Miniprotein binders against a2bj90. Designs and how they scored, part 53

Target 1, 235 residues: a2bj90
Amino acid sequence: MSRSARRKTSALNTVLRVVEVFASIQGEGPFTGTYSVFVRLAGCNLRCPFCDTRYAWSLEAGKPLGVEELVEEIARYEPSLVVITGGEPLLQRHPLNSLVEGLESLGLRVQLETNGILPAPARDEQLWRVYHVVSPKDVPVRVPGAKLHPSWVDYARATGRAWFKFLVANEQHVREVAEYVAKLGIPRSRVYIMPLTPEKLDMKELLELHSRIASLAVKWRLNFSPRLHLLVQLP

## First folded at step 21 (miniprotein)

Design TB7
Fold by OpenDDE base, look of step 22:
Structure TB7 (fold): chain B 235 residues (1-235), chain A 84 residues (1-84)
Amino acid sequence: as target 1 above (235 residues)
Amino acid sequence: SEEIRKRAEEAIREAQELLKEVIERAKKTGDEDLQWLARLAEIYLRAAQRAFQKGDYDKAEFYLDLALQIIEEAKEMLEELKRK
């Protein structure tokens, strides 16, 4: 490869399209309650009808930010966790690996949110070292074009650094999740069910829905993910 | 199209009528789980209505289908409760 080709490939690996950076509490999954900086990346490979972050679907909705600048911005918050989210973060896999390397060099813990359509990290990627919460969109709620990539099951077994978070409305959805994870050989200890909440739900209905889904999690021996940020009115 | 909008509006109205019947029957049984299913269907049907009003037909269809599934589950439960 010519020196010019190496410079163009290096420049492409150092810039992310970022929608927003903010500090909050992680409201969902195994890190619920953790003081976190959220990095919302632009672009998504899905169009989920229930998505609360539709503004992140286009790559053009993000600003181009250098990895070094973004690491410095994140570090100023002194986070207990860095949450990489967005549309689909793995659409920006190359510069995302550089971001993870920068954050880990500072001793920061990193958690990725992904829809699990794209392949899991390989052993030579910096992403191999971080935590992943995979949110499949094929069960029990079916989004067109969503299919869990099988490499996520292998990654979860190899590393113990992956969890699977499923949106559910009722007991039938919880049954479908239980059957699906059993068929794939995903340990129940790595499975979270989370209430499917529409926008602008009142607090009484939101609490009742959380209570009902939490009771189903206990009945079915699954982990429960709240939507804590909605309950405590944080971003 | 105006035709798609009209069909979606009719489907939401039909679901509202079905839900009304389920709510009225659920109140007579006193069954708490059945009453919860009725409230759950109402949550999603309201989400469908809000999406429809905003012209978000994909979101409206999604939440309508979900509400109809919960209404059907509630109807099945009502028929089971009548046999006891």
Scores: ipSAE 0.853, ipTM 0.939, lowest interface PAE 0.5, mean pLDDT 94
Fold by ESMFold2, look of step 22:
Structure TB7 (fold): chain B 235 residues (1-235), chain A 84 residues (1-84)
Amino acid sequence: as target 1 above (235 residues)
Amino acid sequence: SEEIRKRAEEAIREAQELLKEVIERAKKTGDEDLQWLARLAEIYLRAAQRAFQKGDYDKAEFYLDLALQIIEEAKEMLEELKRK
């Protein structure tokens, strides 16, 4: 079988373990404000103490869905962006590439959210052509087992389709991020800092934290990411 | 374990006492940035306490450590302001 024939066969028979599919607004990163369909894949290779999607950690949390069925469901929402998130979506890399192929065949724009532990896409992967927001978990807050794979920096340089997003609480954290990205050679135009928001903040606290981190972004000449969905009370 | 629960509860109480002192000193300075650090520490300490009550000790430890780091930052700023 040719590579093309094998790829078509895989898309028809490929299954993803999916926790949820829903429409909302992308609240974070470079595509903030975009009408999106979120596909949350099951499984994660980290156990972040601050994780707000712990229900996606286990592969058993996901329902098996065929890729073609999933593409049809997503298309019915008529999204401007498809956000693939999770857990860690790259744990289901093979069927994820099949999903991306199906979405791209319909002209749908795709963004992947990843913790960057697994390698960046190769040139012959369908994922090579999609957008990536990479959220390293070894700076400024350190999660056991987290280490950014170096291929993500190479991928970002080669394609221009990756951005790096960091949760921060204060200026010390921002300094650590700035040092980290400078060491790796990541230009600040590709870097976002975002407020570390625990559960149960009231609106006054959310706004004050956003304001303070945004001011630090300006001071340090980094991009600011809100958590817009929290501010407007969307999922 | 019960030892982990007892240690966590004591550590949170100690952090609350330390934060109370920092809040009072920050208020006397009138410095809004310093008062923000105190409020930020309170936000994370409250998150630690909530996680502790739910038995999520990893989350509780994470937010407690973060709160303590911010308290230390506030104390250093207090000393720098005093030297001016």
Scores: ipSAE 0.798, ipTM 0.911, lowest interface PAE 0.8, mean pLDDT 91

Design TB9
Fold by ESMFold2, look of step 22:
Structure TB9 (fold): chain B 235 residues (1-235), chain A 83 residues (1-83)
Amino acid sequence: as target 1 above (235 residues)
Amino acid sequence: SEEIRKRAEEAIREAQELLKEVIERAKKTGDEDLQWLAKLAEIYLRAAARAFQKGDYDKAEFYLDLALQIIEEAKEMLKELEE
């Protein structure tokens, strides 16, 4: 058996609980604007009040999909980026590593979205080689139970493949983020601030909020993340 | 449950009344940053009210607390500017 055949057979033995798979653009963070396929995994270890994907909180919300089947479905979209999100994807860590292996074997670029509570990838994990956008929820929005695992900072330094994204409403929040990242030793080039946008804002309000947060990003010498998909009305 | 809902409803109504005063006072100052704070509080308070009407009380509480924080910031700035 070839190495490829052995790996393909092994991947057929793993299953992920998947809520949805869809094509859109990555609207946030360092890959903003990229044609992407989103894979939303079920289960979350937080109950963020502002979460708009509450339907992914329960593991029972996901349907079981074999990893090889999922890789084939993703590949049919011909994505420029595969965004693995959820819930919290790292709750399904073992089969997630199998998915990443399959996607990498096809040369597909992968980016994980995580709240950072669970540890960063180890060097022997397939997840070690992909990109990560870590969104801590203990500052400034202060979600109960949230705490960034310190390994994410070490991972970011070792690999250069992690960025940290924070929801902010105003300058006080930005100041809190600046203090937090300075204390943790996260360089500002790895930090994004993003507007906290409640549902049902009209376009004028969305643009104004983006403008104010972008101005703060410049003032504080931090990167700005839009919520581009909201501005262009994509999922 | 009903008493908790009543208390939350009263808190939102009280915040809306306070915000109306803050908006008017902020407008009189002509200060752009203060007027933005007032508008930002309005955005989050509206989100709180909407969440409350849908029975999403954790979201309502989150946005109400955020709106009140911003209202307090605006009130402190008003105090300084009006003096």
Scores: ipSAE 0.819, ipTM 0.918, lowest interface PAE 0.8, mean pLDDT 91
Fold by OpenDDE base, look of step 21:
Formats: sequence, C-alpha cells, structure tokens
Structure TB9 (fold): chain B 235 residues (1-235), chain A 83 residues (1-83)
Amino acid sequence: as target 1 above (235 residues)
Amino acid sequence: SEEIRKRAEEAIREAQELLKEVIERAKKTGDEDLQWLAKLAEIYLRAAARAFQKGDYDKAEFYLDLALQIIEEAKEMLKELEE
C-alpha cells in the first residue's frame, strides 16, 4: 500500500461528524446524576417518530472534527463521564474507536448510547472496554427497521458493561418489556424502563408520569430511568 | 397528500370525542388509576395534535395510536368498575 493510501485510510479513521459538544448531568440510565460531557454524533439509521434530536439524523448536520481536537475539547471540561450519543454513534465506528482510545489514555470513563441495531463491539475494538446503554426501539415502541442485534446480549453477559433502556408509557408496555427480556435471557438487573415523554410537557404532568412509571418499575422488579435533565431543566 | 391530512385530522377528532366520554365517566367513578389513564391519553393526544399542526404526520400517527391504546385500556377498566 502506497504512503498516500495509508494517509487517506488514517485520515478517515481520525475525523468524526459532530453535531454538538456540551457539559451537563447524565439524566438517564445507570449513570444518572453524573457530571458528563455529551458528544452528539451526526447520522442515524432510524427515524423514530418520538425522537427529540431529529437535527442529528443527517451526517451533514455534523461538523467534521479531528479526534485529537475533540479529545482536547472534552478534557477541558474535566468530566466524570464522557457520553457518546447522537443519532447512532456506531455509524462512525472506526473514528469512534480512535476517540475512545484517546479518552481512555487520559483516564476518562466513557459511556456509549446506542439503539442496538448494529453489532456490539468485538474484543479487539477499543469500544469493548467502555460502558454501553442500549436503547432497543423494537419493543415496546415498534419503530420500523428497529431490531436488537443478538451480539448485545452476548456482550452484556461477557463484560457486565451493558444495560438495556426501554421507553414505556403504561403497564402494557412494561409487560412487553418484561416478556422480551425474559425471552432473550437478559437479566432484569440490566433492564431500565424510562417514561416516554412527548415534547412540551408541563412539570406537573412530567412528575406524575415519572411517578407512575417508577411505581411500575417496582411492581415489575425492573430498574427505573428518570429523564432527570428534563426534571431539573438542564440540557 | 391533502387526503392523508384530512384523514389524520378526522382520526384525531374522533379520538378527542372518545377521550371526552372516558373523562366524563372517569369523573363519576372517582378511581384515581382510571383518571390517570384518561390524563395519559390526553397527554399523547395533545402531542399528536401538535405534530399534525406542524405537518409531522409520522409523529402524529405514533402518538395517536398510543392515545387510542390507552383509551381502550381505560374503557376496559370502566367496564370492570361498572360491573
């Protein structure tokens, strides 16, 4: 391979399409309450009707950023956690592995948010070492084209570094989640249910919805994920 | 199409009428869980209507279907409370 071909392949693995970088509190899942830098990557393989980050669906909505520059930007915030989210971060898997390597070299903890459609990390990927919150969109919300890749169940068992977060509206949705995870052999201790919140809820309705879904989580012996950032009015 | 828009508008109106009946019956029972289901259906139906007004028909359909499912759950609960 010519020096020019190696430079082109190295350049493709060192640039991410990034929509935004910001500091906030992780509002969802097992790391709720953690001071975090969020890296929202551009591009998604789904078109969820309830998506609150539709502006991230196109790859062109992101700016090209070098991995080294992005690591330096993240490090300036002194985060307790780096949350990689977006549309679907795993659409940018190659430069994402390079980003994870850079962040881990600084001793930073990394959490990935994914829809679980693409394969889980392999043992030789830097992504194997990080935490993953998988948000299936096939159950109960039945988004067209959503299907959990089986390798995420295997990854969760092998590493203990994956959790599954499901959007729910009522007890029927919680039942469907319980049946689905039982069928797949996902331990209940790795399952979170989260309120399906439409945009522009008032605080009273938002709190009541959280209360009702939390009660269902206890009843069904599942973990509850708040949308804490909405409750405390953070990004 | 204008026809898709019109059908979606009619479906939202029908759901609003069904929800109104459920809310009126729920008030008579005084059951808090039933009142919550009626409120939950209202939340999602408002989301459907807002999406429709913005021309986001996929979002409108999603929240309409969810509201209708909760309305049917509320109607089943009403039958159990009225027996």
Scores: ipSAE 0.850, ipTM 0.938, lowest interface PAE 0.5, mean pLDDT 94

Design TX1
Fold by ESMFold2, fold request of step 24:
Structure TX1 (fold): chain B 235 residues (1-235), chain A 83 residues (1-83)
Amino acid sequence: as target 1 above (235 residues)
Amino acid sequence: SPEEEDEAQWLLKLARIYQRAAMRAARRGDYDKAIFYLDLAVELLEEALELFSNPEIRKQIEQELQTTKERIEAFKKKLEEQK
């Protein structure tokens, strides 16, 4: 086969286990408000009690999709951002790099959501060039086995393409986050605190919680992340 | 102070938000999520207790703490039974 045919055949044979693909607004972090397509990959290396996407924990929850097929599906939405999430997307690292390659060839911007346990991208990976929002799960709420890989701090410094996001309920949690990021050398400009929001809050409660956490973000000189999709009632 | 009282009332309100979330999770059989939210509620109630001086309010919070901790233990038993 020619080089072009082998590459196309390889992309067709490269498979991701995908739970769901849908369009919505990125509601969290530095890209809040962006029209996005979400790709939820199956499998997770954590069992967080607060997880609201438990249906993505098992690799068997995903359907096998060829990477080229998935790129075409995503492109039909005409997204401004493609958000790769899961479970933990880096459990499917090799085919994920192929997906990123396909999306970038179409000029699509990509953001990865990760718990940061697996190492940051190497310079020769397609993932090196995309944006990452890293959500460590060992602070302020400690999940067993959730240690952040130190390469994420190095990656953030080298590229400027990683941010760190933490769920918080009160000022004590914010203090713990501040101590954690200072110890690791993570600049506050790359840190987001976000309201720890249970399901099915009414709008008044949701807004009040946002207001309280936003005030703490100002007090502690950290960035604030809303959960905008909840405020505007989108998935 | 008015600011301290506002914070104390908010902590109580937030604790009750998490208690409600825990009960919703428990009704679905998600006892680990329920325990997580009740643990948060305990933290918030303990913080609020330190801010209130009124003995009747403090007594109410202490009872709420006791009830919440008993619920945590009950849900831990339910979680173990699911295994």
Scores: ipSAE 0.848, ipTM 0.937, lowest interface PAE 0.7, mean pLDDT 92
Fold by OpenDDE base, fold request of step 24:
Structure TX1 (fold): chain B 235 residues (1-235), chain A 83 residues (1-83)
Amino acid sequence: as target 1 above (235 residues)
Amino acid sequence: SPEEEDEAQWLLKLARIYQRAAMRAARRGDYDKAIFYLDLAVELLEEALELFSNPEIRKQIEQELQTTKERIEAFKKKLEEQK
């Protein structure tokens, strides 16, 4: 390989397509309540009908940002957690590993949000070292083309750094989640159920939906994820 | 039971929440999202219908189910017209 080809491949691993960077509270999953910087990456391998971030589906919707510049931008917020989200962050896997390396070098904790379609991190990836919240889109709500990659179960077992978060509306959905995770050998302690919340729900209806799903979480011995950012009116 | 009646009333309420979300999506031309929320409303209405014993309430739910299913088919047609 010529010196020019190595420089072009190194440059491709140092640029991310980023939709937005903002500070807020993590509203969902095991890190709920944590002061976080959110990095929303562009591009998605799904087209979920219920997606609230459809503007991130195209890679072209993101601006190209250097990994070093992005690490410096994130560090200025002094976050307790860096949340990498988007459409599907793992579509930018190579520069994402470089981003994680940069953030970890500063002692920053990193959480990835993924739909779990793409393979879990390998042991030689920087992504192996971070926390992952996997949000399958095949159960109980079925998005065409969604299937959890089996390597996420192996990664969860090997590292203890993965959780699985499911959108639910009723007890039947919670049952389907319980059966699905049992079949895959995912321990219930790593499973979160979260209310399937439509846009522009009033606060009273939002609270009632949270209460109903939280009660089901207790009944089914699963963890509950709020939509805390919606409850406290944060981004 | 009183517990089943409370659950049935909640399921009806939740179905109507999703129906409102669907109609907001449809007004924006987002028929894919509208169909998604109406399908959820159908599931919840069917579950509520199993829990209600009152014949008048059951009849109302059956009518709401039928109307919701017809609206899904109308939105599927509109979605195909957008392609």
Scores: ipSAE 0.858, ipTM 0.945, lowest interface PAE 0.5, mean pLDDT 94
Fold by OpenDDE base, look of step 22:
Structure TX1 (fold): chain B 235 residues (1-235), chain A 83 residues (1-83)
Amino acid sequence: as target 1 above (235 residues)
Amino acid sequence: SPEEEDEAQWLLKLARIYQRAAMRAARRGDYDKAIFYLDLAVELLEEALELFSNPEIRKQIEQELQTTKERIEAFKKKLEEQK
């Protein structure tokens, strides 16, 4: 009688603190326009003054959700992309690797949004295989305690699966981004500038700000990220 | 130039957008957010001031800068009172 070693799938008992799960269009970065399920994780290592998701800063703001249950919930939406965001998703790195494994097993594409303070994925992590949009908070707007971890530049070079998204208000901010990425050796093709939009802009002001920053993106030979969800009034 | 004037007018408009956002934040007690947007407004007003040659417009911008800086200091005080 052959003792079939039941590999206890220990991966099944990981819990994430989740603020919300919803379907929308990815409004930002290289996947703009993609039908996506957003998973907003709780907890952040920053306190950005301009943050529009302050309710996600505390780990306690999230509900505990099992990885299996979360994979099943996501799969019901039939997404073209799963976007993992939050405060800082990499604060939940261990259960997040298990989530990625579950999603990839279903053939789902995954994109992570991160502030880039924590180290990039290692080659042995499931997170190594997914797409990453890194949003540094040290340039041009300086958030206290924000510093891009250098491993993100190495990860971007090694995999081609990382992009860098910067909030900008004017040409001086765009110049600072251009200098910063040049100094770090980040290719311009991997750099996005995005309008720094306050809450409750009217549509006319929002469109004008997008137009001005898009023109600067062309002038400075950088990619432009819209806030498409705001322009089309989606979540 | 007409292009510099258009840019200067845009910078003024954007500064005022951020000032309105700051005042909305301050009304909610979000003084950190208010200070952040007022600091951005100061930068934009200073840049606009360099582009304007009209003495009346320059005087208006200088007054707006002074008022904005005073609001920043008032909100810094309020932020410290919340700690």
Scores: ipSAE 0.869, ipTM 0.949, lowest interface PAE 0.5, mean pLDDT 94
Fold by ESMFold2, fold request of step 24:
Structure TX1 (fold): chain B 235 residues (1-235), chain A 83 residues (1-83)
Amino acid sequence: as target 1 above (235 residues)
Amino acid sequence: SPEEEDEAQWLLKLARIYQRAAMRAARRGDYDKAIFYLDLAVELLEEALELFSNPEIRKQIEQELQTTKERIEAFKKKLEEQK
């Protein structure tokens, strides 16, 4: 390849559109409570009405940032976990694999958050080796355009590195989730239900909603995910 | 039963939580989010109505349902104006 063509390909492999980078606590899913650095990537393939990060929907919301520089920025926080979120991070799949490579070369632990529409990682991708929390948006409330790619179930069974997380408000939602995961063959041990929590609830309401959904998780033999960052008032 | 009464009261509380969230979203012009939360509130109110036998309580829930559905219609018009 010519020098100009190689430079163009290399720049695409080393640049991500990033909305924000910040330290906080992972508040959801199997890594709840872990000191984390969050990397929010721009762009989303959904327009969920309940989304609390609408500012990340457009790819133009992100600043182009070199992967090497981003790795150095993340490393300075000394995180116990790097959470890659968005938008939908898999829209930037190729440079995302480069970021994961850089983070893993430093021994940093990585978790991806995805809506699961795009396929699970292939065996030859750096993303194959990291953790994934998949949040399908076609159940219990159906977002137009949402559909879990079936490869995520195969990936979860093959690797043990994926979990499935669902927002629920009541028992009917939990029943729908239970039927959905059973039909897809997703083991209960990989399923989390999480309270569908609007912004700005008072603490008493927030705690009662958590308690009700946690009780449903026990009743239905599913894992419970809090929204811990809301309870402790962190970003 | 006490268990059904507790669940019915919780469904009403949760419906009102979502109604308040919808109004907050509407004040920011997020009418799609507002409609989403009001649709949830309608579902919860309909579930609660199935559990209450007291006619005074049922009448209040039915009024709340009608008001909520009218709000959904109003916000749908506002959402179309934004398109």
Scores: ipSAE 0.853, ipTM 0.938, lowest interface PAE 0.7, mean pLDDT 92
Fold by OpenDDE base, fold request of step 24:
Structure TX1 (fold): chain B 235 residues (1-235), chain A 83 residues (1-83)
Amino acid sequence: as target 1 above (235 residues)
Amino acid sequence: SPEEEDEAQWLLKLARIYQRAAMRAARRGDYDKAIFYLDLAVELLEEALELFSNPEIRKQIEQELQTTKERIEAFKKKLEEQK
């Protein structure tokens, strides 16, 4: 391989398409309440009808940012956690591994949000070392083209650094989640159910929905994820 | 039971929340999102119908369910016309 081919491959691994970077509180999953910097990456392999971030579906919606520049930007917020989200962050897997390496070199903790369609990290990837919240889109809601890659179950068992988060509206959805995770052999201790909130709920309706789904979580012996950012009116 | 009645009333309320969300989406021409929320409303209405014993309430839910299903089909047609 020529020196020119190695330089072109190295340059492709150092740029991310980024929609936004902001500081807030992590509102969902195992890190709820953590002061976090959110990095929303551009591009998605799904078209979920309920997606609140449709503006991130195209890669062109993101600006190209160098990994080093992005690490410096993130570090200025002094975050307790870096949350990498987007459309689907793993569409930018190569530069994302470089980003993780840079953040870990500063002692920053990283959490990835993914739809779980793409393969889990391999042992030789920097992504192997970080935390992952997988949000399957095949159960209980059925998004066309969504299928959990089986390697996420293996990764969860091997590392203890993956959790699975499911949107639910009623007990039937919780039942479907329970059956799905049992069939795949996902440990219940790694499963979160979260309220499926429509846009523009009032606070009373939002709180009642949280209460109902939390009660179902207890009944079905699953973890509950709030939508804390909606409850406390943060980004 | 009083608990089943409370749950049934909640499910009806939640179904109507999703129906309102669907109608807002449809007014914006987002029929994909509208269908999604109406499908959720159907599921909740069906679950509520199983919990209600009152014939008058059941009849109302059945009518709302039928209307919701018809609206889904109408929005599917509109979504196809947009392609």
Scores: ipSAE 0.856, ipTM 0.945, lowest interface PAE 0.5, mean pLDDT 94

